# Ledger of designs, part 313: VH-VL binders against q0atu2

Target 1, 119 residues: q0atu2
Amino acid sequence: MLDKKARIRTSREYRNVFEKGKRLSGRFLIIYYVENALDNNRFGFITNKKIGMAVIRNRIKRQLRAIVREYQGQVKNKHDIVLVARAGIGKSSFEGMEKDYIAIMKKAGLFARNANKID
Below, E stands for the ipSAE of ESMFold2; O stands for the ipSAE of OpenDDE; V2 stands for 0.75 times the mean of E and O plus 0.25 times the DockQ between their complexes.

## First folded at step 15 (VH-VL)

Design uh11 (framework fv_recibokibart; at its last fold request DockQ between E and O 0.94; V2 from the best seeds 0.89)
Fold by ESMFold2, fold request of step 16:
Structure uh11 (fold): chain C 119 residues (1-119), chain A 121 residues (1-121), chain B 108 residues (1-108)
Amino acid sequence: as target 1 above (119 residues)
Amino acid sequence: QVQLVQSGAEVKKPGASVKVSCKASGYTFSSYYMHWAKQAPGQGLEWIGEINPKSGGDNYNQKFQGRVTMTRDTSISTAYMELSRLRSDDTAVYYCARDKFYWEELYFDYWGQGTLVTVSS
Amino acid sequence: QIVLTQSPGTLSLSPGERATLSCRASQSVESEYLHWYQQKPGQAPRLWIYGASSRATGIPDRFSGSGSGTDFTLTISRLEPEDFATYYCQQYGDTPLTFGQGTKLEIK
């Protein structure tokens, strides 16, 4: 689970990421991201209603939080990052989601150098 | 009615830069992402990148990274793409196109008329 | 990056005939992120089909799109003179966004 301080919590905070930041599309995820004025990163999660029923969307959120927690130490500091689960993510494996997250975060320049060279 | 009107054709020498403009009307400029695409003569389309018109935040196709700069001026509803260190294979028509700001139904619903950039000595 | 390969490169047909245009992706693309554009010489592309199968505003119902995974098709049931153009598929399933190389539908 992510630390409470590492969560985007209010509608205003989410809107700030969308309006002040930029985005990138991956196969299962879209990220919106922006630099913040804090000493830490914050993460938000959105599951598209087209993904499926609430139980499926909740499972996906849990999986994404686990992935984010696993890699949080490699993320450049002072960023607010919203992960949007795309339609079709419900058919992917945990490993597929993880691979997509690594790829999109690298494309965004949000990982420290050599993050993906470690197996 | 949504319109994207681009600047006129340009002729440039190798090594120069070009800056193409795309003026939007008929919608709230800052509520849609702006994209740019390249179409070389007789060839298909190639995505160059996108810009958030509210923040100016951009992301580029890595093929163009280091040579392309996208900007905008929201006060005149205009997006810009500058391509530097031009070479002859940059000869192409360059298009602006918009898509929605959020993650649903992302496609290019309106395009500019295109700007021909010719790079020759 | 996801490569889209369209076939045939050129399709020569007469008005009244049925046209079938293929778009194949190098890896799976969710149908919602596969789009088709029409382009006539000297003009900008126009959104034609979005989400693999939905017609854009004002597009005649003789145009239909289908497919999923890696295999997508644009069908024109009965060609009209104004339908002769180049058609591009495009994916929004991964960055960088990519287009197919086009199928030129020309009069025989």
Scores: ipSAE 0.817, ipTM 0.917, lowest interface PAE 0.8, mean pLDDT 92
Fold by OpenDDE, fold request of step 16:
Structure uh11 (fold): chain C 119 residues (1-119), chain A 121 residues (1-121), chain B 108 residues (1-108)
Amino acid sequence: as target 1 above (119 residues)
Amino acid sequence: QVQLVQSGAEVKKPGASVKVSCKASGYTFSSYYMHWAKQAPGQGLEWIGEINPKSGGDNYNQKFQGRVTMTRDTSISTAYMELSRLRSDDTAVYYCARDKFYWEELYFDYWGQGTLVTVSS
Amino acid sequence: QIVLTQSPGTLSLSPGERATLSCRASQSVESEYLHWYQQKPGQAPRLWIYGASSRATGIPDRFSGSGSGTDFTLTISRLEPEDFATYYCQQYGDTPLTFGQGTKLEIK
């Protein structure tokens, strides 16, 4: 699990990312992201009812957290990033989600220049 | 009523820059992202990029990266698109269009009337 | 990027006839993120169908959208003179956002 300090937890923190940041739409994810004044990155996750039942939403969140954790060391520092699950993600494999995450993070320029797991 | 009113036609030389404006009215400017699209004569539509009306945060189509700059002035509910190092194939009608700030509805429900930009020597 | 291919390029029909416009995506697109726009000469595009099958406000019942995955269709059950225009499909399923090349519906 992600460290507590690496989590966006409050509505205010989420709103800050939306209002002060930018967004990028991927295949299964929309990311909202903004620079923060911290020494670490923070991640938030949003799954709406349109994605599916609670059990599905929880599974998706668990999978997304696993993906984020796997690549967190390669993400540029000082960013708040909110991942919004999109339609169709519930039908995607873990590998598909991972592929989309990598793709969208690349497009957003959020990976460090020396990242080595994103090829 | 929702309206997006764009600036008038422009004629530019190759290598010059053009800045098109899009003034929004009839709705809360900050509640919608502003997008820009290109339509060459007799051709289809091409997405250029989007901008967060609150922060100015932008994302561009990589095809236009390095030449396009999107900005906004919230005090007058106006979005701007500047395209630099113009070339002949930049000749087109450019449109602004809005979609919702949040991800609930992601489509362009209102468009500006378009701005013709002609690039010729 | 996701490429949208529309067919046919030009469709010549008479008022009263049925029109079927196709939009094929190079990759699967969720219905929620496939939209149609109508454009007439000298005018801006206008939202026509959103989410593959939902008519925008003010759009007549004779228009309908359907499809899923990579194949989407816009159907006009009975053409009216004002329906002759160019129709574009557009995907919001991945960045960059892309449009089809359009189908020009012209009067025969």
Scores: ipSAE 0.914, ipTM 0.961, lowest interface PAE 0.5, mean pLDDT 96
ESMFold2, look of step 15: ipSAE 0.760; ipTM 0.905
ESMFold2 (binder alone), look of step 15: mean pLDDT 93; pTM 0.946
OpenDDE, look of step 15: ipSAE 0.853; ipTM 0.944
ESMFold2, fold request of step 16: ipSAE 0.800, 0.722; ipTM 0.911, 0.899
ESMFold2 (binder alone), fold request of step 16: mean pLDDT 93, 93, 92; pTM 0.943, 0.941, 0.939
OpenDDE, fold request of step 16: ipSAE 0.909, 0.912; ipTM 0.959, 0.960

Design uh12 (framework fv_recibokibart; at its last look DockQ between E and O 0.80; V2 from the best seeds 0.77)
Fold by OpenDDE, look of step 15:
Structure uh12 (fold): chain C 119 residues (1-119), chain A 121 residues (1-121), chain B 108 residues (1-108)
Amino acid sequence: as target 1 above (119 residues)
Amino acid sequence: QVQLVQSGAEVKKPGASVKVSCKASGYTFTSYYMHWAKQAPGQGLEWIGEINPKSGGENYNQKFQGRVTMTRDTSISTAYMELSRLRSDDTAVYYCARDKFYWEDLWFDYWGQGTLVTVSS
Amino acid sequence: QIVLTQSPGTLSLSPGERATLSCRASESVESEYLHWYQQKPGQAPRLWIYGASSRATGIPDRFSGSGSGTDFTLTISRLEPEDFATYYCQQYGDTPLTFGQGTKLEIK
């Protein structure tokens, strides 16, 4: 799981990302991102009832955390990034989510130049 | 009542730039994303990009990337779209439109009246 | 990008008739992210149907939206004179946002 310090945890922190950051919408995810003043990246996750029941939402969050963890070392430093799950994500495969994450992060220019796990 | 009022028609030469404004009223300007769309004469609509009025963070359609710049002045609740290196196919009516929500139910519930930009030699 | 194709391009009908407008997406779009707009000559588009099937504020109940996946439909049960306009579907299922090319509903 993501380290505690790598998580956006408070409402204020989430609000800051939404208000001060940029957003980019993918097929399954909308990412909001903003530079932070820390030495590490922080990730937040938003799911809503449109995705499905609580069990599904929790599964999606778990999957998204796994994806983020997998690629966290390749993301540009000093960013707060919130992943908002879109309605169709509940019907997607893990690979589909992963592809969407990679695509949206690329579009946002959030991967480091020397990222090697990115296709 | 929500209103989006855009600047007047523009006539430009190829290679020039145009900056269209969109003044918002009747709501909190910084609480909604502002979008821009292009409609060539007799054609459909094309999405240009969006801007977060609070942060100024923008996201552009790659088709316009490098030529479009979206900005805003929060003090007067006004959004701007600048298109540079104009060419004839940029001739169109340009619309600003308000995004309904930050991340849910993303549609355009209010539109500006449009600004005609004509590019001709 | 997701391409929306509307059909027919032009629909000629008389007041009182039923109108059926189609919007087909090149990829599946969640209903939540498919919307319809009405536009009359010289005017800006106006939100008409959102989330595939919800009427915007002030839209008469003779208008209805339906569909899922790649096929969406806007239906007008009994045309009124003021209904003759161009209708556009729009998706936010993925970026970039895209619109259909429009269906012009004209009076026969």
Scores: ipSAE 0.708, ipTM 0.914, lowest interface PAE 0.9, mean pLDDT 94
Fold by ESMFold2, look of step 15:
Structure uh12 (fold): chain C 119 residues (1-119), chain A 121 residues (1-121), chain B 108 residues (1-108)
Amino acid sequence: as target 1 above (119 residues)
Amino acid sequence: QVQLVQSGAEVKKPGASVKVSCKASGYTFTSYYMHWAKQAPGQGLEWIGEINPKSGGENYNQKFQGRVTMTRDTSISTAYMELSRLRSDDTAVYYCARDKFYWEDLWFDYWGQGTLVTVSS
Amino acid sequence: QIVLTQSPGTLSLSPGERATLSCRASESVESEYLHWYQQKPGQAPRLWIYGASSRATGIPDRFSGSGSGTDFTLTISRLEPEDFATYYCQQYGDTPLTFGQGTKLEIK
């Protein structure tokens, strides 16, 4: 359950992240990210068409949202971050997705050690 | 007719820096990421990093972090890679290569001709 | 990082023979993120096979790619003189992007 203000919602907001930011590829995810001018982080989610039908893609989005929520307290503030699910993600477990998210966010320098909100 | 044309060979002393250029033509420069790779004599290829030519945002292979800087000048469709504090094992051919901006079909479809950088005392 | 190990390092064969080039990844790589490049002396690498099995434009049918997970293969069914070159596999499955060390296919 991400708060409404922590969501990237419009096509224009997504495009801004792609065009103004940078990216990193992980095993199951690619992230595009950019600093924003807000007092909070925002997250967006895109599924690669190659992972499967809409039902499967929606399940993956829900799992990724849950992972992001779990670690949101560790994320460096004032960033817009779009998570793109890669085709292989459908073969991954929830734990595998979680490990990849942690790894790619660390590589991007987006994790701060604000352990207050981790489970 | 996509083309990536790199600057000429360089000879440098240890401790110096080198800046290699890669001029793009035949496509919209800001619509593709630009990458750089190193190939030491008689050896394989090593990825150095990438730059978003539209924003200037970059990510480097951690192995080169702190010694490499990637920039671009969109007005002349040119990407640059600067490597500092050169040492003899930096002697290599350096290539630029492009891939798509978005997450689909990511491979290096076009490469520059390479720039030989020689570091010797 | 994902290490790609190519074998053999050098393959010495004659025109007309079948060549098999191996690329082994230290961790699983989705096939669509595994690519092959050909490089001849004094030239830049050229995209040859993408997504493990798809030939780039203009690449002859005698080249085929296969594999999944950690094991990938490039096969040349009947070698032509122009096929003698170095072949690199490359993964786009994780950052940093990595290449194998290459297999040099040389004429016996």
Scores: ipSAE 0.812, ipTM 0.914, lowest interface PAE 0.9, mean pLDDT 92
ESMFold2 (binder alone), look of step 15: mean pLDDT 92; pTM 0.939

Design uh7 (framework fv_recibokibart; at its last fold request DockQ between E and O 0.92; V2 from the best seeds 0.88)
Fold by OpenDDE, fold request of step 16:
Structure uh7 (fold): chain C 119 residues (1-119), chain A 121 residues (1-121), chain B 108 residues (1-108)
Amino acid sequence: as target 1 above (119 residues)
Amino acid sequence: QVQLVQSGAEVKKPGASVKVSCKASGYTFTSYYMHWAKQAPGQGLEWIGEINPKSGGDNYNQKFQGRVTMTRDTSISTAYMELSRLRSDDTAVYYCARDKFYWEELYFDYWGQGTLVTVSS
Amino acid sequence: QIVLTQSPGTLSLSPGERATLSCRASESVESEYLHWYQQKPGQAPRLWIYGASSRATGIPDRFSGSGSGTDFTLTISRLEPEDFATYYCQQYGDTPLTFGQGTKLEIK
């Protein structure tokens, strides 16, 4: 599980990312992201009812957290990043989600220059 | 009613820059992202990029990266698109269009009337 | 990027006839991210169908959208003179956003 300090937890924190940041739409994810004034990155996850039942949403959230944990060391520091699950993600494989995450993060330029797991 | 009113036609030389404006009215400017699209004569539409009207945060189509700059002035509800190092194939009608700020409704429900930019020697 | 291919390029029909416009995506697109726009000469595009099957405000019920996956269709049950225009499909399923090349619906 992500460290508590690495989590976006409050509505205000989420709103701050949306209002002060930018967004990028991927196949299964939309990311909203903005630089923060902290010494670490924070991640937020949004799964709407459109994605499916609670069991599906919880599964997707667990999978996304796993992906974020796997690549967190390669993400540029001092960013708040909100992952919004899009329609169709429930039908995707874990590898598909991972691929989309990598692709969208690359497009956003959020990976560090020395990242080595994204090739 | 919602309106997006763009600046007038432009004629530019190759290598020059053009800045098109899009003034929004009839709605809260900051509640929608602003997008820009290109339509070459007799051709289809091409997405250029989008901008967060609250923060100015932007994302561009890679095809235009390095030559396009999107900005906004919230005080007058106006978005701008500047295209530099113009070439002949930049000749097109450029449109601004809005979509929702959040992810609930991601389509272009209102468009500007378009701005013709002609690039010729 | 996701490529949208529309067919036919030009569709010549008479008022009163049924029109069927196709939009094929190079990869699967969720229905809620596939939209249609109408454009007449000298005018800006106008939202026509959103989410593959929902008519925009003010759009007559003779227009309908359907499809899923890679195949989408815009149907006009009975053409009216004002329906002759170019129709574009557009996907919001991935960045960059892309449009089809358009189908020109012209009067025979």
Scores: ipSAE 0.911, ipTM 0.960, lowest interface PAE 0.5, mean pLDDT 96
Fold by ESMFold2, look of step 15:
Structure uh7 (fold): chain C 119 residues (1-119), chain A 121 residues (1-121), chain B 108 residues (1-108)
Amino acid sequence: as target 1 above (119 residues)
Amino acid sequence: QVQLVQSGAEVKKPGASVKVSCKASGYTFTSYYMHWAKQAPGQGLEWIGEINPKSGGDNYNQKFQGRVTMTRDTSISTAYMELSRLRSDDTAVYYCARDKFYWEELYFDYWGQGTLVTVSS
Amino acid sequence: QIVLTQSPGTLSLSPGERATLSCRASESVESEYLHWYQQKPGQAPRLWIYGASSRATGIPDRFSGSGSGTDFTLTISRLEPEDFATYYCQQYGDTPLTFGQGTKLEIK
């Protein structure tokens, strides 16, 4: 699980990422991201009701948290990052979500220098 | 009524740079992302990149990375795209277009009228 | 990157005829992220169909869009003189955003 310190929590914090940052679209995810003034990264997660029933949305959130946790040590520090699930994500596998996350984070330049290796 | 009005046609030499403007009216400029696209004569459309007009945060198509810079001036609701080290195949009409700030129903609902940039020796 | 291939390149028809324009994607694209634009010479593109099948505001019901996965279609049931233009499909399913090369619908 992501440490509580590493989570975007309030509406104001989410809005700050959207307003102060930039975005990038992938197959199953859109990320919004911005540098923060902290010494750590923070992550937020959004699943819209259009994704599916609550059970499905909760499963997707758990899977995305697991993916973020697995790769968090490779993420360039001092960023707030919001992952937004796209409509097609409900049909994807865990591996599909993982590949999309890696690709979109690489395109955003958010993985550290060795992140392109990703093992 | 939403309008995107672009700067006039430009003629440039190879190696020069060009800066195209896109003035927005009829909506809150900082509430929509701005995109730029290229259309060479008789050709289709190619996406160049986007800018968050509120923050200035940008992302570019890798094909244009290193030669394109997108900026904006929120005080006059105007976005800019600068293309440097111009080549003859940069001759094209350049369009600005907007889409929503948030993730639902993302498409280009309004476009500028286009700016012809001609690069010739 | 996702390549969109439109066919035919040029479609020559008369008013009153039915037109079928094809857009094929190199990789699967969710229908919600496949869009169509109309462009006439000397004019900017205009949003026409979004999400594969939804008509933009003011677009006549003779235009319909369909498809999923890699195959998408724009259909015009009865061509009117004002419908002769170039139509582009566009995907927002992955970055970079890409357009098809266009289908020019011209009067026979």
Scores: ipSAE 0.822, ipTM 0.916, lowest interface PAE 0.9, mean pLDDT 92
ESMFold2 (binder alone), look of step 15: mean pLDDT 93; pTM 0.950
OpenDDE, look of step 15: ipSAE 0.853; ipTM 0.944
ESMFold2, fold request of step 16: ipSAE 0.796, 0.821, 0.768; ipTM 0.913, 0.917, 0.905
ESMFold2 (binder alone), fold request of step 16: mean pLDDT 92, 92, 92; pTM 0.940, 0.939, 0.941
OpenDDE, fold request of step 16: ipSAE 0.902, 0.907; ipTM 0.957, 0.959

Design uh8 (framework fv_recibokibart; at its last look DockQ between E and O 0.88; V2 from the best seeds 0.00; counts 0 for: pae E 5.9 > 2)
Fold by ESMFold2, look of step 15:
Formats: sequence, C-alpha cells, structure tokens
Structure uh8 (fold): chain C 119 residues (1-119), chain A 121 residues (1-121), chain B 108 residues (1-108)
Amino acid sequence: as target 1 above (119 residues)
Amino acid sequence: QVQLVQSGAEVKKPGASVKVSCKASGYTFTGYYMHWAKQAPGQGLEWIGEINPKSGGDNYNQKFQGRVTMTRDTSISTAYMELSRLRSDDTAVYYCARDKFYWEELWFDYWGQGTLVTVSS
Amino acid sequence: QIVLTQSPGTLSLSPGERATLSCRASQSVEGEYLHWYQQKPGQAPRLWIYGASSRATGIPDRFSGSGSGTDFTLTISRLEPEDFATYYCQQYGDTPLTFGQGTKLEIK
C-alpha cells in the first residue's frame, strides 16, 4: 500500500503535474512527472473512461498501485508522478503493465542509476 | 486563427549550430505542447522531441539526445529548437507543431511553415 | 520503437479512381493513437484523419480511415485532382513518436 504522503490526492496537485511536468507515452500508460519540493515521491493514477466499466477501471488502478509499490524503492526521490492508463490497458496482463511501467520509467530517467543495475 | 510562424532558411557549415524559432499566435501558448520534426529532402518525417512551454520541460528522441536543445520565451509566445554539431545529413526542413496539453489527444492539429536548414561544406 | 511501414511507396492513379493506402505497425497500436496527414510539395503536413477513423475539420467524406492492431488503411473513394499528395501515418502509442515513410499518391 502506498503511504498517505506518497499519494497525489487533490485536483490542484494533479493539475500541477500536468501543467508543469514532462510526459512520456508507453504502450498502456502515459506518465506525467515533475520535481517536487518534498522529501519523497508521490504517485497519482487516472484511468481512461474508454477502458470500460468501473469494475474494470478499479481493477486496473489496483494493479498499477501494486506495480508502483513493488518498484517504488528504485524511483529517484522528490518527484510527483501521475500514471494515466490508456484505453488499450484493459486487454493487457499484469506482466504487460509491469513491463510497460519499467520501460517508460527508464526512458524518463526516473529509476536511480544504481537501482537500474539491480533490475 | 491559430498560426505558427517559423524563422527563415539557414545555411551552415558542418560543426556549426542552428537555432530555429516558432512564434505562436491565436491561442494560449502555454496550453499546448510544442513539438519539432525533421524532413530530409525527398524523405519522410522524423520526430525530434517536445517541450512543455509552461515549465520548459522537454523530451527528446534518443537519436538527437546531446545535440538538441528546446527552449521557449513565453513573453513572446515563441519556441526554439537548437541543433549543434551539424552534419551534412542534418540538411532538412524543420517543422514545429502543437498538440493538446493534457493526456487525451496526441496529434498535431497545426504546423509551422517549416524552416530549411542546409549544411554544406 | 514502433516502426510504421506504408505501402505502396508510390500509388499512380487517375482522378475518379479509388485509392487504398496501407500503414502497418511493427507492434499493436490502439487506433485512437494512429493518425494520418496529407502533405503537398512545399507545404507543411496537415492533419487529415485522427484516431484511425475520424476526419479532421473540413476533410471531405470521400476520405475514410479504418483498422486496428497492426493494420490501418486510408481510403479515398473517388479521387479528385486536389487529393494527389503524400500521405503519412503517425503513432504516439509508444515513445518515441514515429511516422511512416509516406505513400506518394500521384496522377497516372
């Protein structure tokens, strides 16, 4: 579970990431990211309504939270990161989402150099 | 009306640098990502990268990493692309193009007229 | 990266004929992230079809787009003289953003 302080929660916090950050598109995900002034990372999650019904979108959010939790120790600190699930993610596997997350986070330079050697 | 007006043609020698400008009008400049693309003579289009004009945050195609710098001046609604250590195969028309700021749409609805950069020894 | 391969490279047809332009992706692309542009000599590209099948503002009904996964097409039902140009497909289903190499539609 992501700690309370590791979550992007308000509309203002989300808007800051979208408006001030960079973005990168992966196969199933788009990430938006910006440096923050905190001692920690924060993560936010948005599911595209085209993915499907609410139960499917909630499953996707849970899977993405699990992936982020697994790799959070590898992420460079002091970043706000929003994961946007793209329309096609509903047909992906957990492993497919995980591979996409790893690839896009590496492309963004958000994995620490030493952490990249571990994985 | 939305317009993207680019700077004029440039002739450069190998090893030099070039800075192309793209002046935006008819919309809120900081509300759209600005992209740059290359089209070599008789060839297709190649994406160079994007910049968020509000923050200045950029992402480059790895083919251009280390040689390209994208900047902007929000006071005059102008984006810039600088390409250094020019080679003969950098001879091309360079376009700016905009896309929607948020995650929903990823197409280029308006393009600049293009800037011809010629690299000749 | 996703490679887009357009076929044929050059398509020679007469006004009034039907044109079919192909765009094949090296891996699956969601249709909403596949777009088409028209470019005439000396001009910038212009958005033509977005999201695989939606016409941009002012684009005539004779243009239609279709496809999913790895195979996408742009169809012109009855060619007009103004339709002879080069057409590019583009994806942003993965970074980096890529274009196909183009199909030049020329008058026979």
Scores: ipSAE 0.108, ipTM 0.742, lowest interface PAE 5.9, mean pLDDT 88
Fold by OpenDDE, look of step 15:
Structure uh8 (fold): chain C 119 residues (1-119), chain A 121 residues (1-121), chain B 108 residues (1-108)
Amino acid sequence: as target 1 above (119 residues)
Amino acid sequence: QVQLVQSGAEVKKPGASVKVSCKASGYTFTGYYMHWAKQAPGQGLEWIGEINPKSGGDNYNQKFQGRVTMTRDTSISTAYMELSRLRSDDTAVYYCARDKFYWEELWFDYWGQGTLVTVSS
Amino acid sequence: QIVLTQSPGTLSLSPGERATLSCRASQSVEGEYLHWYQQKPGQAPRLWIYGASSRATGIPDRFSGSGSGTDFTLTISRLEPEDFATYYCQQYGDTPLTFGQGTKLEIK
């Protein structure tokens, strides 16, 4: 589980990321990201009914949180990042999700220069 | 009604820069992403990039990275695409197009009329 | 990147005939991220079909879209003179966004 301070939790916080940030569309994920004025990164997650039943959505959220947690230390500091699950993600393996996350984060230039686990 | 009106045709020499404008009306300019596409004579369409008009946040096709700059002026609901270091294969009609929503209904529902940019020595 | 290949490149038909246009993706694309545009000479593209199978506002019901995975189709049941144009498919399934090379539907 991500630390509470590492989570985007309020509608206002989410809106801020969408309005003030950039976006990149990957195969399974759309990321919205913006610099924040904090000492830590914050992550948000969005799933909708198009993804599937509640059980599936919850599974996907757990998997995405696990991926984010795994690579958290390699992400550039002071960013708010929202992950939007896209259609088809439910058909993907965990490894597929992870691969997509890494790819999209690289495209966004959000990994630190000395990141080790992204090759 | 929604309208995207682009600036007029441009003729440039190789190595020069061109800046095309796209003025939006009939909707909230900052509420939708603006995209740009390239269409060479007799060819298909190529995506150049997108910009969030509210924040100025942009993302470009890597093919154009380093030469393209997308900006906007919210006070006049106008988006701009600047292409630098022009070469002959940059000769094309350039279109602006509106992205309807942030992460739903991701298609181009309205297009500008296009701007012909000719690069010749 | 996802490459979209349209076929045929040119389709010559007469008014009243049925037209079938194909769009093949280099990798699987969810239908909701596959769209079609119509373009006539000297004009900008116009949204025609969105989400693989939904007609844009004002599009006649003789137009239909179908498909999933890597294979998508635009069908015109009975061609009208105004339907002769170039049609492009486009994917929003991955960055960069990409278009097919187009199918030119011309009058025989």
Scores: ipSAE 0.782, ipTM 0.929, lowest interface PAE 0.8, mean pLDDT 94
ESMFold2 (binder alone), look of step 15: mean pLDDT 91; pTM 0.933

